# VHH binders against q54mt0: the designs that were tried, part 1

Scores and structures below are computed, not measured.

Target 1, 331 residues: q54mt0
Amino acid sequence: MRPISLRLHERPITQVLFNREGDLLFVAAKDKLVSLWYTTNGERIGSYQCGGVVYSIDVSQDSKYLITASADAKARVWDVSSGRQLDSTDFEVSARSIEFSQGDKQILVVTDQVMGCQAKIHVFDFDKDEVRKLNKSYTLPSPQCKITQATWGPLNKTIFASCEDGAVRIYCTEKRELIKTILDHNKLVTRIEWTKHRIMFMTCSKDGTAKLYDTKTLKLLRTFDTGRPINAAGISPLKPHVILGGGQSAESVTTTKVDASQFKVRFFHIVYGEELGGLIGHIGPVHSICFTPDGKTFATGGEEGLVQVNHLDESYFEFDDDLVYNPPVQH
Structure headers, positions and changes below count from the first letter of each chain, unless a header shows other numbers; antibody chains aren't numbered by Kabat.
F, E and O stand for the ipSAE by ESMFold2-Fast, ESMFold2 and OpenDDE, each averaged over both directions (binder to target, target to binder). V2 = 0.75 x the mean of E and O + 0.25 x the DockQ between their complexes.
[cut] stands for letters that were removed.

## First folded at step 1 (VHH)

Design B01 (framework vhh_7z1x_3)
Fold by ESMFold2-Fast, scan of step 1:
Structure B01 (fold): chain B 331 residues (1-331), chain A 127 residues (1-127)
Amino acid sequence: as target 1 above (331 residues)
Amino acid sequence: QVQLVETGGGLVQPGGSLRLSCTASGFTFSSYAMNWVRQAPGKGLEWLSGISGSGGSTSYADSVKGRFTISRDNAKNTLYLQMNSLQPDDTAVYFCAKGSPELEAWEKYRSGDFDYWGQGTQVTVSS
């Protein structure tokens, strides 16, 4: 097996994302561009150009609509097939995170915290059959700190927000208020990722850990300690595997001798925490990891602007997940 | 056929300790992860702890962290659960389970459906 390297972006990748069918790969980057590729062969299909760094993207379940959040203080809706911008919504500050609700009836947008403006989560109604100007449904109260990402909880009943202060904050969408704060991380939480059916979730942190939680009870089930900032987690929908990616800050890379293995994406057994292996593919921090919904392919996006697409071979699926990893366990 | 036999349960006073054992047969014990699960009277199954085949990795439910220790002796095909600082709410039937930690199996661990588990051993914490 040989990974497909995608080299278009001249700036760090911020997000890689597969559509529901897994046949399309969307790549967001700091060069203001979102690119679109065929998963099977890495052939480029098109691009969507924003006015600033693209921080976050999401694609509708039917793959007809792409939404983008960008540093030019805009959230945009795009027609995937034509590349046309269908709508845009203006904010006072950068849009940092964006996501369709389950069923694509609403869109959440996270705005940045700057002087004179607090971070907020805005929710808009979306009509997939007739895309017009987005109508704001509500805005959630600010956590009084920067939000790195927000994501819809099971059945759209909650919104989870990962925060700069190390907290994960959970809001009730019906009451439009904060209902729970999780304080297990001691540094910025970079990402929240869901397991299949959102039964469990994983948090990634600059504190060097990723933590697995039960969604219903909010009980901590597992801590993965890598000793390095974690920016991304890819959770297999098919096998009990998680891939963790990250690495030292740009400051550490420029002032300290760097081993390429520092940017290795690492495979773990999700329940038992056993390290199963890793892949070297990036020369800087990995910022995003995504599996196709069928679990047969994953993509990684890095600081250097590189995207690696890995089609998992038959030996991966024949691996007995009850068996111990042969090299000594480090966790 | 896989067989798992739990022993070591009994009556113990609050603050006491018990060591549970599970003897495995019918598979290469050292190659598979093992788990402890309990069911309290009138309640569902609660996953407590898991251990990798080598014994190098362990995991615990928050309710038992710091009090219970899972271990294994691969030469004897035996899984152990050392239970310290027992409380009345630890009263339950304790089961040993060989299982794949797949997402469906993990969900089944919480819901009470397991592959290859024993008959259980009763632990009662009471004065």
Scores: ipSAE 0.000, ipTM 0.175, lowest interface PAE 14.2, mean pLDDT 83

Design B02 (framework vhh_7mjh_2)
Fold by ESMFold2-Fast, scan of step 1:
Structure B02 (fold): chain B 331 residues (1-331), chain A 124 residues (1-124)
Amino acid sequence: as target 1 above (331 residues)
Amino acid sequence: EVQLVESGGGLVQPGGSLRLSCAASGFTFSSYAMSWVRQAPGKGLEWIGRIYTSGSTSYNPSLKSLVTISRDNSKNTLYLQMNSLRAEDTATYYCAASPDEIKAFEEYRGYDYWGQGTTVTVSS
């Protein structure tokens, strides 16, 4: 691997995200800025300036629109190519999570929980051919706890919410009500990540585990125990691999190799659960990991404001993962 | 009879520090999560933070560099340590209790018991 280091942001990275084509990398950070980069060479294309910490971003399938959720209690719609702000929706509290529905016809926005305001999931209609002020379609019932992230389930039939209490709550979008609660984690769930076509999903938790589920049955398939808080998972769309990242921020970190190793991103075989290796690249907790849709590149974003872009080499793709999937039958 | 009694408030200079205490009685203190909430004159309630039965803490993001919450189950007492106080920190400070199973409530409606409050005034 020959990583490209992107060193623009002065504050922690909150999210890294590739577009559908994989040629563009968007980086959200606590310095109120979203930056845009070419994946191939790390050349900066532009930036989008919000009025507060940018917690969450998403990009339309055609790469024409960027949406941002920020601490200044706003959800914004941006024109990617011009950098122009097209719309802004106000909330009473910070917007924490934002995502386009599959097909880009709706946008979900999660708002924070503070004294006097419960956490909520708001759903807005979006017209990609005529961007006008977002109109709210509905609001889902509050789980009465902080929601760290919400994401659309398969075919937009559900919304999954990761919660501070360790639960993953699943809402029906048609009936607009809670239908399922998963209580497998005993601490805050930081992130939900989808496998290709949303057939399975992975949850990351401050309890030191990531858990893999079948989306249709909600059956727990595997638990990955790292012994350290997990903030992020990147799931390869090409190989049966997952990359887990996180680490403990309360410890005073120096520039020594020993300290850096505690923020190592770790590679696991997604089905077998075997640890395949790791990569040292950050001197603080890793907050976000994203693969390109072709599976050839992944990006990591850390507490120190650093983004690492890793182009995977030929030796990575030479490994025969079928040998790991099908171990010999034990008599 | 449940009681929460806050103490330690008073006049403090800007830049100073102050430690508030909350003495609990009439319920099993060790089985409850404990929170601090404040109300500035003429303003609404502002949540400060919570400490769970395990000792883990959760803070209002706007205040977490200013405050530390701790508890002593042997003394049935909750503490709030405040540093680098400003005039904006002038408020009545309340302690509140919720069942430990209500793990993530930062919402007023989630609290079972409230104290009477102790007043902190930050001025020269």
Scores: ipSAE 0.000, ipTM 0.090, lowest interface PAE 23.5, mean pLDDT 83

Design B03 (framework vhh_brivekimig_d4)
Fold by ESMFold2-Fast, scan of step 1:
Structure B03 (fold): chain B 331 residues (1-331), chain A 126 residues (1-126)
Amino acid sequence: as target 1 above (331 residues)
Amino acid sequence: EVQLVESGGGVVQPGGSLRLSCAASGFTFSSFGMSWVRQAPGKGPEWVSSISGSGSDTLYADSVKGRFTISRDNSKNTLYLQMNSLRPEDTALYYCATSDLLSQWESYRSSGMDVSSQGTLVTVSS
């Protein structure tokens, strides 16, 4: 492991995100700034400034466009290489979550449930060759509770929404209606993460658990219990490993002396559910974790404004998962 | 630095009225929606009412519909809650909040970093 600390933001990190090629790291924070870094050396490339807390970001597959959802009730489209704002769409309430569809033909935007408005998922058409003002394609029926995140299902046929009430709601994009509700969590679901090819998905919750599901059947496969609110999951595309991050209430980060082990990110075997280890790197709750697509690097972002970039070494890849979980004799 | 200061609470008899105020500073008030939230002793926080940045849209919890009116004065950076026909179950500490500061409801109460808010106490008793 070769850790690199990125210290620019003085407010909590809300999201860390690698591009498809893994050579660029984007960091969103509550200081209204998105920063851009080279993954290999942690050299800063540039920044994109919003008018409010940046809650959510996504980058196009060709790395040409960045989209941001922010507390100033705007969704913005940025040119990555120049840093110029290409477009902005106004909402009545904060934009909380934003994501490109597979193939970058559409963008979803989640709006907050405040100010006399129900939470909504809006879908816009996007033309990567001619960026113009986003045209709304449709809006999905409100779940009538706050949505923390929405994400496109396989082949853009569905949209999954993690909700404040503990539900994960699944919408059909063709029929534009709710088709399934998953009620396994009884507290706010903070995040949904996909495994490679979106064959499985993981949900993270304030109930202290992360849950792994089969995407096709929606069957619960595993529950990972950390005993602490989980804000983020990073799923390795290369090893059968998941990294879970979170921590106790934000009030704890105001103390001058903190036991950093309380905010360690924890590694689990995704199939067997066994804890493999943990890494200390933050002095407050971890809010976001992302792996590079090649699985060789992951980044974590925390309440203190710190981003840790961890390059995994040869010993990690030489670890024999089968030797740990398939002993020659059992009991 | 965002600051919200609630005032106007007090002791009233059932059926009485109170007007709460929230003075806002540190942000462009007219660009953000505002909410009133309350917490009764021994209970969790309960959302009461919200108003859009322009004031054109309002929403109320079923428990207060027809009795409470939310309003704002963007020229004074002030949010109001007019409370009529008060009941003993309206007894609570009342807070104002903005969506710009909250990722989730618990953050408003626990973080203490972005918003300093003591709330304003409303007691309805005979």
Scores: ipSAE 0.000, ipTM 0.192, lowest interface PAE 13.6, mean pLDDT 82

Design B04 (framework vhh_h_nbbcii10_fgla)
Fold by ESMFold2-Fast, scan of step 1:
Structure B04 (fold): chain B 331 residues (1-331), chain A 130 residues (1-130)
Amino acid sequence: as target 1 above (331 residues)
Amino acid sequence: QVQLVESGGGLVQPGGSLRLSCAASGFTFSSYSSYALGWFRQAPGQGLEAVAAISGSGGSTYYADSVKGRFTISRDNSKNTLYLQMNSLRAEDTAVYYCAAGSPEALKQWEDYRAEYDYWGQGTLVTVSS
């Protein structure tokens, strides 16, 4: 199948996200808009208009609620099917990252590091049966630097924060304090992505590497070195594959012609670290990659405002990555 | 609520001058922890082009080759205002001009509007025509 190109946004894509069923694709962008599409055909369903750059989105397990974090210092709750804004929470500074907890009982919101205000992770209670103004449960201590993303650890017992200083900081949600700091990256960590059931996680960095860790032990298992800033990772739930995306920013968007090969997404075997191939689809840095939960489709979002939806073919799933050769045999 | 509001645009003849201002609200230009600030422009039907950028201390300034020697970027942290003094204007300077603010990391790729510039104004139109 040829990729489906979604050309709506006039500014960089910040996040692409599939719902749990994988039938809906949400796209957040710096043009203040979140768009919604059918995964199967790329048909646009609707949009959700924010008051500033949309940095981060998440969708509830039942696909009923969308949450958005935006530069107008608001976190919003939306009804997915109607497009109606159900609630908004105000901050003093931009909201940079947002995520539902496992089971959708809480929402975390990361606020920006700006003059006079330290970056913080705020946690709110959420009642899916009675959506009302979000009530703050607690706020975690600041790492004293910009947080690019925060994400819930297994069983909501921890929150992981990727930081501008190259650290990944892990907070205990019960004690509401920092418990671990990982210092393996030497530049800004752009993204944390989970493997199935959050057993392992991958970190992406502007240092040109992505790093794979065991969640329980925090042991570094593998480093993927691309030599280019990495903004995004997509981890297959079916195959032992990871897709890494990023690239160096162009000098000018109006006059400079840039080789598109520097923005290709690259496929790696997650266990062996072997590069399996790449896909050219963007003319600027790739900022977000997401697989459907069934592993049959992935989407990429780029700097140019383009989203590519790739339905993986049968040959992709028939190849045995653990075997050098697997000849046809009668069942 | 974070806002950047541009002003000072308008119609001028070639060789003329304009001073653009960008007033910030919802955050401060304090010298203690300094924002990177920049000006970008977009000609009709074109993408964004970087014009100039300035560090939080004002000690480092950056200019596109097309405007170097003609335009001057400056900031007043006490007034929370960014300025662009535009001299010797040419027809090719006709564009909507945007101010942008972001982390100091934006200066590492100052010419790229996509790099760490997270707050943007609505833009002000500058038309250079005879």
Scores: ipSAE 0.000, ipTM 0.200, lowest interface PAE 15.7, mean pLDDT 84

Design B05 (framework vhh_7ubx_2)
Fold by ESMFold2-Fast, scan of step 1:
Structure B05 (fold): chain B 331 residues (1-331), chain A 124 residues (1-124)
Amino acid sequence: as target 1 above (331 residues)
Amino acid sequence: QVQLVESGGGLVQPGGSLRLSCAASGFTFSSYAMTWVRQAPGKGPEWIATIYSGGSTMRDDSTKGRFTISRDNAKNTLYLQMTSLKPEDTALYYCAKDSAEWQAYRDSLGFDYRGPGTQVTVSS
């Protein structure tokens, strides 16, 4: 399919996100805006204006509420249909990551680490029927390093935090304490992405690898080595495919030419690790990739402020890994 | 120079089978994804199947279960096995060398090169 290009933002895209129905696309960017689009045709619906770089967003399952974390040290709750801000809470430092719990009863917010203030994960109760939507519940112990993202584990029993030191830290939400640290990466972990029903997760790292884990056992199942920093992973809910995106802007810019092939998103079979292909669409690092819940569409967001929306044709859904049935002969 | 030559087409009765072949030369066959496309009279091109260098395949829903794409890298040959043929399968079938930059998604304009095609006619 020919992608739909969305060219509104003048600063890097930080996150692309589809709602549960997949009919709405939310785009967060460093120009302080979150934009909203119809997935089908790329028609713009509206925007939500923050006071600083928007690092992270999430949308409620009923598509009524949008939450944003921004560099102006605020977490905000927005009415999706009207663009009206419904509530906000203030922090001492930038809010870097935000996510609804499964069932939308709580929200987590990650705050930045700066001189004199340690990174923290704050948990709020979310009350959709009250004037004050965000009510502080608890704060988890600091990992003593920057947290790039936190995300709710299965059934809200845990919170997973990707960290600057290369660790993934897992907290128990009932006991409110650190219960496990995974030290497989040796550089900053940029992103944690879930497979359907959160039975597996993938970590992306500046070390040039993405790693797939079983959620229950925490067993490392596969390492995808791209040789370049990985910022994002999109995992198909319908096919055993993962799309990895990233790239190193500083290294490519030191040459006199920009090579767009260094920023292509790369498709892999999630089980066998075979590279299936790639898609060129960005002239800078890709920062975010998201599939619609039905697996029929994915979006990518890049450093240049571009969003590409790709509607997958029906031949993609008939994709078979022939290696499962007829393994290749090795020499 | 890149060359793709299809063969194996012809007239066949409904319910019959045909095996199409595409002989490739002028490039490192094993390194590229290869695609089968058909075009019926008065219609646009229709994707049938793509096979990647590693052996993974993509197939069209309308031919699922009746058509199988395969390759033999030692012989530089692409195949399409067609079974239970219907009058609606009547078309010019051609193979295409995919663009290296459009391996995961199908677009009729994404081909680096395509062959002249082989005609398949399904009639009683």
Scores: ipSAE 0.000, ipTM 0.115, lowest interface PAE 20.8, mean pLDDT 83

Design B06 (framework vhh_7z1x_3)
Fold by ESMFold2-Fast, scan of step 1:
Structure B06 (fold): chain B 331 residues (1-331), chain A 125 residues (1-125)
Amino acid sequence: as target 1 above (331 residues)
Amino acid sequence: QVQLVETGGGLVQPGGSLRLSCTASGFTFSSYAMNWVRQAPGKGLEWLSGISSSGSTISYADSVKGRFTISRDNAKNTLYLQMNSLQPDDTAVYFCATPSEWDKYRAELGSFDYWGQGTQVTVSS
């Protein structure tokens, strides 16, 4: 299908995110604004104004609350329907990553590594029926390096942190200690994305690969090698497909034309690893990809400030994802 | 434990027909692509046909296309190969094969981790 282009932001998009119903699309950007749109028609609903670059957002399961992490060293709680800021929590350094726990009882916030302050993961209690100033429950030990993202593991028993050194670090939430370190990437890990029910996860890296893992065993299942930095992965909840996005920033080699093909998002069969195709839509690196929970729509956000909303058509869903060996025809 | 058992082989005259069956146990058969592979005397393995977990996608090697038909019955955990217009060069041990649990979507010869014991097919006048 033809994409819907959303052209509000004039600074890089940092995250696109659908709510649990899939009817709302939230867009975070470096222009300090989070915008809200209807998924079906791309009609703008409203905005949420922060005091600095918005790095990370999340939405409660009931779509009532939006949380934001921003460069002005604040984590904010917003009422989605009114656009009103309900609360803010101050840090000494930029807030880089934020996420509701499963069931929306807690919020994790990752803070930056600067000025003698090590990167940390802070966990706060959240009461959805009576929003007040966030009360800190605990802080996890620092990995002694910058954390790009943290995300809740299955049943809130763990927190996974993607790190600048190429590691994925897994913390036990009950014992509040590091329990596992995965060192399969050799460069910064940009993003961790979950498959449906969090039974598998994918890591994206500046080393040009995305890696798929079993969540229970932590066994590496597949490596997707794109040959260029990967900033984002969108994993279909409906089909065994993953969309990888990224690309090198315009370290132009000697061209007066932008080669848009280097910024195409690439579709892969998630288990097999076979490339299924690609989609051109951005003229700069893709920073974020998200599927609706029904798997019928995905959004991409790019360096140029553009968001593309793609409603997948009937032909995509008629594709048989069961793979059968068929040797290629040679000459 | 994964078990695959092929049956239905035997001696047949050129131009004749045979139907092979492969009964599966120890895994969720309906979630795996299934394949038929053969090995002729003194030869290596030759992939013949594959069928997706749902049965909607089917592929054949050129050597058997139009003569062999692969099918499956997920309720019975059984894979079939209907072989028509058999030729002397179809003489081989026939195996059913499936990829491992972690590679269940990869129906390639190199990804087959589970194999049956094989059933002998002899085409002779």
Scores: ipSAE 0.000, ipTM 0.265, lowest interface PAE 13.9, mean pLDDT 84

Design B07 (framework vhh_7mjh_2)
Fold by ESMFold2-Fast, scan of step 1:
Structure B07 (fold): chain B 331 residues (1-331), chain A 125 residues (1-125)
Amino acid sequence: as target 1 above (331 residues)
Amino acid sequence: EVQLVESGGGLVQPGGSLRLSCAASGFTFSSYWMSWVRQAPGKGLEWIGRIYTSGSTSYNPSLKSLVTISRDNSKNTLYLQMNSLRAEDTATYYCAKSPEDFAKYREALSGMDVWGQGTTVTVSS
């Protein structure tokens, strides 16, 4: 691995995200900035300035538009190449999660729960050929608790919401109603990550586990127990590997116990659950992990404001787990 | 030294097609967004379009149906394909490299890191 350290943000990283081509890396942070970098060499391209902590970002399939959800109660649409803000939508409370639908025709936005205002998932129509003020299509029923993330299910037929109470709630987009609640976690669910083509999904939790599910049946397939809060999962699109990251915040650990190995990202075989190894790179909790779509690079973002970009070398791809358990497809 | 050298201009008949090339040197071509810009005689600069590192493109809506931008990173070359040329397409065509700072890029055509010397296209019989 040849790591590249990106040191711009002086506040915690909230999300790292590669575009579809994998040549661009977007970094969201609590310093109100989203920064943009070339994946290949770690050269900085520019930044997008929000009015508050940036909690969540997404980029359109064609890499032309960036959307941001921020603590100043705004969801924004940006032109990626110019850095120009094209639109903004105002809410009564912080916007905490945002995502383009598959095909980029709609945008979901999660708003925070505060005294007098329940958490909501709002859906807006988006026209990529004529970017204008977003028009709300609908709002889903509140789960009556904070939502940490919402994400589109396969073919935009559902929306999955990870919740503070430990539930994952699944909504039907056509009927606009709750259709399923998964109660396998007993603490806050931090993140939902999809495998390739959204055939399976993983949930990450403060309960120290990540859980793998079949998307069609919602059957629990595997539990990964790390014994530490899990904030992030990166799922390889190329190898049967998942990378889990997290850890307790530095203030919850005595100074005599603080060392970099406590914030190690850990590699697991996604199907068999075997721990394959780990990588030290951060001196605080890891908050976000993302693979490039080709599976050759992954990025991690941490509490200290550091982003690590890891280009995977031939020794990683020579690992013979596929040959032993799942022989490679021959064409 | 960063250099951009445009070529492929010349005389073309109305309704014809032409492909312009821009040879880049002195920087990691594959890592930068590239743009095409033109200036017709007696008129201001007109942005044609840009191509991202991914190969995705964004065009001036007034020109979208008439032009295609592409790149070949193995040759460090940017291309502009023009079809159905009209007299009003007569101009000097420039390729431009995005600056590393979005703010400079965002300020229209001013502050572009590097512009080529241009190649002239004349549409006439």
Scores: ipSAE 0.000, ipTM 0.144, lowest interface PAE 21.1, mean pLDDT 83

Design B08 (framework vhh_7w1s_2)
Fold by ESMFold2-Fast, scan of step 1:
Structure B08 (fold): chain B 331 residues (1-331), chain A 123 residues (1-123)
Amino acid sequence: as target 1 above (331 residues)
Amino acid sequence: QLQLVESGGGLVQAGGSMRLSCAASGFTFSSYMGWHRQAPGKQRELVAKISSGGTAYDDSVKGRFTISRDNTKNTVYLQMNSLKVEDTAVYYCAASPEELAAWKSYREGYDYWGQGTQVTVSS
């Protein structure tokens, strides 16, 4: 491994995200900034300034547009190359999750659950050739609980929502109705991550497990039990590997020592469920993990504001996942 | 049609030897194959794996068990020596065809499994 440390943010990282080409890394943080970096050398390119904590970001397939959801109750569209804000849509409450549809023709935005306002998923039309004020297409019915993330299902036919009550709720985009509820987790679901082509998905939970599902049948295929809250998963597009990250926040006044090993990201064989190893790099909970689309690099973002970029070497790709038995590592 | 057919199980006394065979049909010569075992009331565990790149063993059997392959017959063998009563289990042959892209291995049932063969080691 060739780790590069990015040390701009002094507040928690909320999301790390590579563009389609993998040459650009976007970092969202609670300091109201999204920063932009070259993947190869960790050189900083620029920043995008929001009015509140940036919870969620996404980038168009052509890398021309960045969208942000922030605590100042705004969803914004940015021109990546110039740093210019192209549009801003206002909500009554914080915007917590945002994502382009496949093909970049629509944008979903999740808004927070507060007293007097239920969580909602709003869908807007987007024209990448002429960015105008976002026009709302529809709003999905509220699950009547907080939504931590929403993400487009295969071919934009569904939207999946991870919820505070432990459920994953699936909506039909054509009928604009809830069609399925998955109740396998017993605590807040923090994240949903897709395998290549969205054939399978993984859910991460504060219950200490990550669960892998077949997208078409919704059948539970595997449970990864780490015994610690899981905030993030990175799924390799090249090898049968998943990287899980999370950890319990330390009590600032009662914790006498920070043990970095409790915040290591852990590698698992996705089929067999065996732990392959781990990487120590953060001194607080890991909140986000992202692979480049070519699978050669991954980034992690942590509570301390640190981003680690890991370029995987040739020995990693020569590792035969079917030849080496590696029993689960215990902390 | 892809199948794994196991043979060679049975009863053996402690300190004895036994060889298990797994015949594969419909697989390429580059298939990844292995042996797993499951004792009553316990989870299924890896015993040994083999591919064109080499072999790997669980520490509990290393030095006693040997996995080998006959590419002409598409058959994998597990030679078990110095058997112990704790080796008593149902032994399963498993395969992961090399022609599958890595991301396809994420799907349930992409690994192929034999029916299992009982090995009982008496004291």
Scores: ipSAE 0.000, ipTM 0.147, lowest interface PAE 16.4, mean pLDDT 83

